VHH binders against a8x493r558to705. Designs and how they scored, part 3

Target 1, 148 residues: a8x493r558to705
Amino acid sequence: QWLENALDMTNCRLLRVAGESKKNFVNDSPFLLINEASVYMLARHIDMDVQDILTRFRSNIVVRGLPPFIEDTAKRLSIENLEFEVVDKCTRCEMICVDPMTGEKDPSLLLALRDYRNKQKMTFGIYIRQSNFEPGQFVEAGSAVRFF

## First folded at step 25 (VHH)

Design rg1
Fold by ESMFold2, last read:
Structure rg1 (fold): chain B 148 residues (1-148), chain A 119 residues (1-119)
Amino acid sequence: as target 1 above (148 residues)
Amino acid sequence: EVQLVESGGGLVQPGGSLRLSCAASGFYFDRNAMAWYRQAPGKGRELVAGIRSKGSTYYADSVKGRFTISRDNAKNTLYLQMNSLRPEDTAVYYCARWFYDSSPKFDYWGQGTLVTVSS
């Protein structure tokens, strides 16, 4: 019990879901998840608003309330009662240098990620897939998230 | 703990002015684009004005030329100067992080501040 409270039985929440609503239906395809704390870690070293960084990474799901980059070690997670498995890490390429709204190129985000990864594979974010998928289920912004 | 505290609302005559403030804490205000949204009775929440951390601004057509958004990154404060107020500006006004769209996103929200423009 104490261990749960000390190790991240925290207020981790689903911050953003793809689209314009608070909820989206799940499907049998992987979703791309990004940790907001990891975004802030990169943002400390570049001249972009957090919102610009999120746009370039093109995520389906953004979570908050977790330590930076803890998603790199995750194998499974839950969003409320829905269970997900981590399928892969998302490898990033030069496409994140392009502002999808303007087409303007700025390599600073890719360079910051390269520097953070320090010769390791250039991953940011994780692909997740619901382990018990059924049609008609949905995820909702504000939902509790737990990593395992 | 993230907090957004709106203030400065009140009752004002048509044609009057108000200045709203939003005190932000618990996150890196200077790394975030910010916006004011409003929600009139029986309507959805809509974007009023947005401002990037470095000062670039956006205004909804209904408020252009009448409202001015500004920020003080050293004080973690967002402002909305509202001039030439009209009855249709009556709403609860919220400050929030801005994700560059006209629709609100789930994120951190305060209680809002009520602006009433009547008689």
Scores: ipSAE 0.384, ipTM 0.727, lowest interface PAE 2.0, mean pLDDT 81
Fold by ESMFold2, look of step 25:
Structure rg1 (fold): chain B 148 residues (1-148), chain A 119 residues (1-119)
Amino acid sequence: as target 1 above (148 residues)
Amino acid sequence: EVQLVESGGGLVQPGGSLRLSCAASGFYFDRNAMAWYRQAPGKGRELVAGIRSKGSTYYADSVKGRFTISRDNAKNTLYLQMNSLRPEDTAVYYCARWFYDSSPKFDYWGQGTLVTVSS
């Protein structure tokens, strides 16, 4: 079923890598990935531009071209020829209530996530770790992404 | 698929006016801050003006008082009214999502629309 869904979403792309267009991965620490479609779903209930919401989540990697929240079921992914395994889901806390640029507090994002999760664990985004590290590997914004 | 289609460019005399439009589709336009960037021949892209979804605006110093950015969220359209045009405004103009940086970053881009200010 998962494989069928991955085949149906062939236009999944790297949108941003920590605000940079190119990134060299080191296989010694997990990276945090979020799905832009999931951001849009929360944004429906919040009076913030998507750009403001994205900064609150403080992720390393943003992807597009997937249905919202499908990343919750992902086990692996590839970015071009680089392979990654999902290590864990990211539990969110009060830190997303703080604008990282201004320090201003607004709990609306955390409250929207709480409402969406409805008694489930407060997760948003997934931790990934490269499984096939080789020296000199790079990914860049616009790279093809496949979820499994 | 995201699509951004700029239009309204052309050849105009110094002191003249043009109105640029950008038709957006494939994303939630009304939930995104948007901007106009421009690229003169042989130069990098630079931020011209930005506008948040609720209408707050920013202008580069070089265009402040002469250009007006606006948006119509119901029509998914971004506008740039350019008045008192100067030869230095000659560039290809692009619309894009705005992440509050003055330098362009990777995101969705259109083909742009050429504005030439010359006698």
Scores: ipSAE 0.337, ipTM 0.703, lowest interface PAE 2.5, mean pLDDT 80
Fold by OpenDDE, last read:
Structure rg1 (fold): chain B 148 residues (1-148), chain A 119 residues (1-119)
Amino acid sequence: as target 1 above (148 residues)
Amino acid sequence: EVQLVESGGGLVQPGGSLRLSCAASGFYFDRNAMAWYRQAPGKGRELVAGIRSKGSTYYADSVKGRFTISRDNAKNTLYLQMNSLRPEDTAVYYCARWFYDSSPKFDYWGQGTLVTVSS
């Protein structure tokens, strides 16, 4: 499954962006990017929908069509004509145990992440910052994504 | 590539039944919540029914007791059984991955299938 994703990365796309349907990130703080494939790797081991996990991880940007955890080694990425630098990895805590909509607590996601990281740093997702300025350029769901 | 292909629409009389299907590919169907939406002439797209990967369901008030959403993960297929159809159910029906956040929304959808309820 991982190999299949690695073979064809032509369909790497922006799934979701927080807030506006069309957005640029000029003059904004670092954003949290989540890889849907990485989410699935957790989801397949726990009884939780990808959508719920995405919500709990509180991402600003979600990308799909990429190999799982490719973001762990990424230094740069582009979304259409917008370029980003990877600032840091997102260290996760007990916050991901709480559904932000209902307040329901479920430790399964945190435990799954702990196990997946082999008791190393519990990171999931990366903080990114726009590194270029392209007037009139915006991204939206379906925008092409490239990791470098 | 994400693909969603709706089918099963058609013309039916009031009180009739239809079963819609949605063939899904290009994503992890079995771990994703799915939903049916519809768009009637001159109206906006509205959520009709949703189903979680575990099988829990949501229905709009307008279709409760008449429509049933279901899924077959082995076939990567989403279904909508529509009973006791009414003229106001006339619309193009779309399937999509179901996201909750503040309000239900979707990222991908197919071309839709037309359901017409008329005497």
Scores: ipSAE 0.784, ipTM 0.903, lowest interface PAE 0.4, mean pLDDT 88
Fold by OpenDDE, fold request of step 27:
Structure rg1 (fold): chain B 148 residues (1-148), chain A 119 residues (1-119)
Amino acid sequence: as target 1 above (148 residues)
Amino acid sequence: EVQLVESGGGLVQPGGSLRLSCAASGFYFDRNAMAWYRQAPGKGRELVAGIRSKGSTYYADSVKGRFTISRDNAKNTLYLQMNSLRPEDTAVYYCARWFYDSSPKFDYWGQGTLVTVSS
């Protein structure tokens, strides 16, 4: 069923994982997944690097090679052999205005997100939970990602 | 597909100069901070210089005043002007997206370009 419903995105890859280079998610939930393409959509309108936005969004997992905001309608995804369910969208607040490293405050990102969401709920990123158990399976940067 | 292709390396005498280039593709170069790294024989890879999309720069203490990092967003190219080269600058130089939310790190890099400074 997974293969039948998979989006044809052969170049979708895991960009980075917070913490360890190789990680299994069986004991942790939920994780915040950020789509790099979505980040760019915000970055292009504000004076902020993609790296800064990723930092401010406190991402656990960053994926690339996907269309922007495709995660907003995603129900499931796979990273290599690990399967995940989308739990919820991540509601953002003024915390994204703060650089977690320096403590600097900049409202630009929040305002950009507000405008992009057209005054609707300010969400960015999705919470995901591993739905299968694969002993000894790990993912890392470069791992193949598929949305379903 | 992210691609980074370094060029411009070579053999140079102490006190000489080189200009490295990095051709980037497969990501939004203009919105990404970029950096040069280098790895000398038997040593770990180290950050040499970084440049934000805003233009602010960072330099390792060992290269301050001698190296200049710059970028041309229209060409998706990163540069490293290296002046007053020293034997200790001998290394393979890599360009990468610059992640600075923790310790400096990178996710993609090319094959690198060898810089050899020797009499």
Scores: ipSAE 0.779, ipTM 0.897, lowest interface PAE 0.4, mean pLDDT 88
Fold by ESMFold2, fold request of step 27:
Structure rg1 (fold): chain B 148 residues (1-148), chain A 119 residues (1-119)
Amino acid sequence: as target 1 above (148 residues)
Amino acid sequence: EVQLVESGGGLVQPGGSLRLSCAASGFYFDRNAMAWYRQAPGKGRELVAGIRSKGSTYYADSVKGRFTISRDNAKNTLYLQMNSLRPEDTAVYYCARWFYDSSPKFDYWGQGTLVTVSS
């Protein structure tokens, strides 16, 4: 187990890119990155599937293999040979209370985030922008991710 | 490491039944919507049935009334009971996390289990 935990801490992988197996970077726009471990930490305290949480957060990129909320301290990251800078943290509002499939309101996700942040700014996820942008490059599920 | 291990496939005559199982490990199964997909030879992968962690279900029109998806969150196991099988149900069946799209999405995938329905 201890060996698996150490490997998990260093084995960060791209899990999803906007619901596709790969993503071409066609412009220099920022992307929203979510850490799956952080999602699970919120999910433990609410009656909501991970899939519903991800749809409410509207993530572009989901990564795995990191400790929960370590993305809060990240400044740069790489996905394979592509380099990214962290532009900002993503501030969340009451929009995440709405189920995008049904329109029904459920505040439990926002309240769980508020409880985690303990009256601090309501951020979840980070905006990243490619620092070495070149048209035609892409990332795909399974790509190695490293945070700095 | 996430693992999805499908089992229960085999050769069955038309009108027969099979029960597929999917053993899941390496993630919080009880916090994830799950689905069965299938891929017939020469075809794309298609959604067959889905089930949320709390039990609400979806079925493709082609299997509704014949197939039943279920889950045991305590055993981290997903099931597909297939009744009144037809030759067009012949495919490799996969379990996966369900993100509510009808097209197969990348995520964690196993090797699948082959179901053959023939006379």
Scores: ipSAE 0.417, ipTM 0.768, lowest interface PAE 1.9, mean pLDDT 80
Fold by ESMFold2, fold request of step 27:
Structure rg1 (fold): chain B 148 residues (1-148), chain A 119 residues (1-119)
Amino acid sequence: as target 1 above (148 residues)
Amino acid sequence: EVQLVESGGGLVQPGGSLRLSCAASGFYFDRNAMAWYRQAPGKGRELVAGIRSKGSTYYADSVKGRFTISRDNAKNTLYLQMNSLRPEDTAVYYCARWFYDSSPKFDYWGQGTLVTVSS
């Protein structure tokens, strides 16, 4: 019971998926998942709205209700009945210094990540790929998310 | 749990004014850009006005000069002052997080508040 609560993170919810109001994960390419709590940890040191940070990180899937950076240890996750495997962590480079809408450069996000990682590999977010495709499945905001 | 609760709608004559409010919870309001959208009967939701956490604003051409978006970060509240209302402003108004586009995105929505402008 205790282990289930600690492992399941029962308050974890899908917050956003880029592209559609409901999402079917038919594309075989891995999707980039970002933990909103991790975004807020970086945001407190820089002058950007969450939307600006998410745009620079090019997120596909955003989840909430997890401790910050716990996604770095995840191996698998589910969103409702859709199952995903973690393929890799997303390594970030100087591309995130560029606002994709304006072309303006601001290194503050990269510097905040560097300071957080403190000589570790510069990762933020995880790549996931659906492992159990079933036709007609979809997700929406508020969908239950479980990390393993 | 993200919650957005819109209020302040009602029936008003053409030329009148209304002030909409949106109480936000379940996220750090002061770190998020926010917007008002509206949906007229039979239409999709459209962006009306947006505001960044630090106060810069955007307005759709149809409301520019008549509507004013504002926010109170200490109270986690978004506002829309609507002046010189017209029958074509009749819609359900929603607040949402703003991802800098004119189309609604996959995200959380409240129930909205109905504004009816009728003579």
Scores: ipSAE 0.365, ipTM 0.725, lowest interface PAE 2.2, mean pLDDT 80
Fold by OpenDDE, last read:
Structure rg1 (fold): chain B 148 residues (1-148), chain A 119 residues (1-119)
Amino acid sequence: as target 1 above (148 residues)
Amino acid sequence: EVQLVESGGGLVQPGGSLRLSCAASGFYFDRNAMAWYRQAPGKGRELVAGIRSKGSTYYADSVKGRFTISRDNAKNTLYLQMNSLRPEDTAVYYCARWFYDSSPKFDYWGQGTLVTVSS
C-alpha cells in the first residue's frame, strides 16, 4: 500500500548482490545497501576505483540510478516485489582504510568521507531488513528499486 | 541505463592482429575498472585482461605479451589490441565492468564481438 508514495526514480536499479546472482532476504540479518552514485562522489576526490571502494565498504547490495546520498533520508524501499525497512545508517571506521585483499593501509577513503560529512557523523550506506514475505520471489541485477 | 557495445571482431589468419573497441555509457566509466572476457565454443567465459582506472593492468597467462588492454576516458571507450593471434583465441569477446569479489567478475556486459582465427 505504501508503494504509491515512491520517489520518482524510474532509473533506479539493483546493480549487484554480493555472492549470488539471484537472492531473497527472508529471515536474514540486516543487509548493507550502498548507492553507486554516493560511491562515485567519494571516488572522484581520490585516486581509487569504484570497485575498490565498494570492496572496502563491504557492501551486500549496490544500487544505481539514484542521486548521491538520497539513501541517507530513506525510510523504506522495494526491490521488485520485496519490501525493506531502513534499520540504521552504517557507521564507518578505520576498517575502510584497509584493502581486504592485500592488507595495505590507505587513509584516503576515510579522509574523503570525513571531509564530505564535514566532520559530522561518519556514515556511509544503510542497513536494510526485508519486511514482507513473497514465496518464490527473487531479485537480481537489473531489478527495479524504489525508495520511500 | 548501462550500455556496452563491442566492435572490431572478424576473421583473421594465425599470426594476425585485431583491435577491439568497447563503447561504454550509463555509468561512471572514468572511475571504474574495466575488463575483457571471452567465451570459446563449448567453454566457459574467462577473463582475458583487466585495467583499473589508475592504469594498472592484468592479463591472463594465455595472452601475456600478445594482448594489450587500454582505455580512453574522454571517449568512454575500452580497447583490446590483439597481436600474434592463435586459433585458440577464437571466441566471442565481451566488454564488462571489472569486480574483484573472490575472483575477477563482471556485472554488466555487451552482446560481444566474434573473433575467429583460422587458416
Scores: ipSAE 0.780, ipTM 0.897, lowest interface PAE 0.4, mean pLDDT 89

Design rg1
Fold by OpenDDE, fold request of step 27:
Structure rg1 (fold): chain B 148 residues (1-148), chain A 119 residues (1-119)
Amino acid sequence: as target 1 above (148 residues)
Amino acid sequence: EVQLVESGGGLVQPGGSLRLSCAASGFYFDRNAMAWYRQAPGKGRELVAGIRSKGSTYYADSVKGRFTISRDNAKNTLYLQMNSLRPEDTAVYYCARWFYDSSPKFDYWGQGTLVTVSS
């Protein structure tokens, strides 16, 4: 089934990696992956740019072309030749109310998340860790992404 | 698929005006900040102007007072009104989603539209 899903999601791609254009993740701390489609689901309910939400969520990796919140059930994923395991969901707190660039506070994002999760655990995004090692292999914006 | 199609470029004399358009598709335009970039011959691509979904704008110092960025969400179109054009404005102009969490970043590019300012 995962293969079928991967085949159907040929346009699922890495939107960006924070910090640098090309990167691998070997021996690094878990990285926070955000699904742009999921971001939009929140953004459509509040007056906030997708870019602002991404910033407030402090994402390391952003992917697009995936169904919203598919990451909630993901166990593994691949970005090109790099393989990742999902280690946890990211529990959100009041920190997302603060624009890290300006310091401005806006509770709308937190409230939107609360409502979307229907008073369940307020998670958004997943922590991932590279599970393989491919010397000389890097990913960048546009890299193919598959969820398993 | 994200698509950005720039148009409106051309040859204009110094002091002239042009209006660029960018037709966007494949993403939620109304919820995204957008920007115009340009790349002059032999130079790197630079941010010209940006506009957030709320309408706030940013301009490079070199174009302040001369260029105006705007958007029509109903048409999924980004605009750049360029007045008082100078030879140094000659470049290929691109529109892109504007990522501003650190340095300006982009994810997709169109083919661009050439603006040539020459007497």
Scores: ipSAE 0.783, ipTM 0.900, lowest interface PAE 0.4, mean pLDDT 89
Fold by ESMFold2, last read:
Structure rg1 (fold): chain B 148 residues (1-148), chain A 119 residues (1-119)
Amino acid sequence: as target 1 above (148 residues)
Amino acid sequence: EVQLVESGGGLVQPGGSLRLSCAASGFYFDRNAMAWYRQAPGKGRELVAGIRSKGSTYYADSVKGRFTISRDNAKNTLYLQMNSLRPEDTAVYYCARWFYDSSPKFDYWGQGTLVTVSS
């Protein structure tokens, strides 16, 4: 059963890490992780490129290969042999209505999230913190990611 | 699985033209900004042209007026029309998703297509 669950999660891949070609995550401030499938779920209801949506959410780490919003139930994850704990979900507010580079206001992203959450807390993305350190190990795009 | 397949490169005389194509699959092409990059021997990759899903474009100064980026969202295909080619345009050309504020080297990449401009 454990192997069956792990196989369901082993298709997840690291897509992007903000500002780094390689990264060792040692007990820094929590990183914001976004699931690209969750972005596409919101994007299908609005006319906005994924790149613009990610800018508004200010993501540090983007992953792919998982069902939308499965990250809402995650407690831990691994990226290769690096282990992370989920610290909290990221609560979103009207600030995502504003493009941080241009100042343009467009509420469509916030409204799409509100409609998806249907009166539940307005969260999108999760904060994670590395729980182990291994010298000489790094992560890059394509790294295997597993959620638990 | 995401795939990007570039084609249309080749050997061409200075002043000639080529049209590059990029077939994309495994992601929602119509929800992604896309770009062409190039890498000359011994140099890093540089942005050539970008296009948002809604059609807004960007061009590097070195190609402005000579190159035209376009896309066909129904066919999941990105194009680069290259006119008035110069020897300094010689490079391997890559298509990729365009992340404005991020390095392109950490996303999906194809093998590229070689363009050689020589007499």
Scores: ipSAE 0.424, ipTM 0.763, lowest interface PAE 1.7, mean pLDDT 80
Fold by OpenDDE, last read:
Structure rg1 (fold): chain B 148 residues (1-148), chain A 119 residues (1-119)
Amino acid sequence: as target 1 above (148 residues)
Amino acid sequence: EVQLVESGGGLVQPGGSLRLSCAASGFYFDRNAMAWYRQAPGKGRELVAGIRSKGSTYYADSVKGRFTISRDNAKNTLYLQMNSLRPEDTAVYYCARWFYDSSPKFDYWGQGTLVTVSS
């Protein structure tokens, strides 16, 4: 019923999902969701690839087509017919300075996030939990995403 | 909306050369690593070459020394110079954003451009 208040975004899509190409989240929780538009806002100010930032943020789910940082105020979202509740924001620390593939350290991302958040808490991304159960239903890259 | 438009493909003889182009729009091209992929008949799509925003490059072993990937951020264009072409290079070539951690995932794909190497 709450789906009636979805943001009118027609091009919001699931870009990436960690693990299997098709996934159901019914038995696992919570998952970290990153908004690519928000990543772009950071990437514009530092000499780092969007792909590096996404890697360092270690997300389970990446979405595209949403306004930047809309996730900061989101309470719920849907991916196709799967419904999710936002449970918390992801507090970031020095871990994002480390490239998980090479182990190389680069403080630029953390500094960029600090500057962007200013005096606010150092968060980026949101933890989500599936709130419904749809037997035999899965989501994958390209699935439609709606924020509420 | 994200758009990728490949061009420059064609028919060439073994040992010949081609230069592919990819016009990108709808995202911050200069902040993204980009790559060329190819899909030969009856085979899966494979990574051919990648280039970071800073210019560092990666090449599949099969194309090292023959192919050169480059980019023009001012034109939002990705290039692939292909020299010493071989019949096994025959494929549809695609450009896409380069994700380091896995084989091609869903993103945005253009129509591709066909490269046929045949005597």
Scores: ipSAE 0.782, ipTM 0.896, lowest interface PAE 0.4, mean pLDDT 89
Fold by OpenDDE, look of step 25:
Structure rg1 (fold): chain B 148 residues (1-148), chain A 119 residues (1-119)
Amino acid sequence: as target 1 above (148 residues)
Amino acid sequence: EVQLVESGGGLVQPGGSLRLSCAASGFYFDRNAMAWYRQAPGKGRELVAGIRSKGSTYYADSVKGRFTISRDNAKNTLYLQMNSLRPEDTAVYYCARWFYDSSPKFDYWGQGTLVTVSS
């Protein structure tokens, strides 16, 4: 059931799942997916840790091996044998300004995001929903990821 | 592929010193916070020290004043200087990318290097 028009298949892997453990996905619940490459672009721009940004974005799933911001045009994706549809982009708010270590507010990330989005909607990451279901299936870090 | 390779472990007497190194590759080291973890026999893995890309550091209470974490981004290398070593410091030490969500976490770790402190 794999589509032939994959956006990118070059060494794309699941980097992290929330909780650092095997996960089952519930079909009715959307998950927030973040592209590490996209995070890195912001990290370089504002001299912030990738981990800090990732933490601030509070993603459920982080993927690696894709060009930055390719997720913005993605319609579907697969993680191993699990298939997902992209349901929306994640609009970010001032919550991402809080340093997770100190609790201090720093607007740099939000400002950077604004700049990257050309003062359009400040989105980062995509909401995905599982489109198939197989009981007993799990995904974990290292799982193969495909974007379509 | 992400790789972390620890080195520098060994046997030392109490009060002795060791310097651990971690060679990192396969990711943007200079933009990533890094940490040292350790796992003693029969115990869980615990955070020893962390260092952010900008240089700020974190230390477990048990190692404060004795251990120093540092990094060389040009060499993609993480270091842990361990002074005044104690028997309770005996553990396998792991280099890892450091996450600090709600609690200290990690991903990507190496095979570890054994540090044994014994008289």
Scores: ipSAE 0.690, ipTM 0.859, lowest interface PAE 0.5, mean pLDDT 88
Fold by ESMFold2, fold request of step 27:
Structure rg1 (fold): chain B 148 residues (1-148), chain A 119 residues (1-119)
Amino acid sequence: as target 1 above (148 residues)
Amino acid sequence: EVQLVESGGGLVQPGGSLRLSCAASGFYFDRNAMAWYRQAPGKGRELVAGIRSKGSTYYADSVKGRFTISRDNAKNTLYLQMNSLRPEDTAVYYCARWFYDSSPKFDYWGQGTLVTVSS
């Protein structure tokens, strides 16, 4: 059967650096990770391209090929052989109403997140920190990702 | 799985025209900004033109007025009409999702389609 294909989800893991040039994990600062499937889940009724949504969420790392919102329950993850701990969820506010390139305001993304969270804390994305830090390491798009 | 299939390249004389197509599958094409990039021999890939899902466009200075990007969201297809072609336009052309960078980023890439402009 083509059940995974009907959802347009793959078993391949993809790590994508969005919005900036490639960044190395050379220090212990948290990186912001978001799940592209969760973005699509919010975007179904928003008249906004995924790229605009990703820019407004200001993520460092975007993953693909996972069920939507699975990141909300994650404790740890690996990107290839690099290990990370989840240190917090990212609370979202009015800043995601503003397109960082144009300054245009559109509240639809914040409203969609509010509706999804249904009075719960307004989080989207998770902060991760490398637990097995080694100097000179970095991640690239296409890296395998596993959540724990 | 995500696939991007470019077509329509070929050999054309300076001043000629070509129309490139990109068939997309495996993602929500109508929720994604898309772009054409090109890579000339010995050079990196560079942004040529981009288009948002609702139709707003961007063009590199070198192609403004000569190239037209368009899309058909019902057919999941991206197009590039190239007019007044010059030898400097010779490159492999790729379609990709557009994250508004002037340089390409890692994402999904197809095989590309070769455009050669020569007498």
Scores: ipSAE 0.466, ipTM 0.783, lowest interface PAE 1.5, mean pLDDT 80

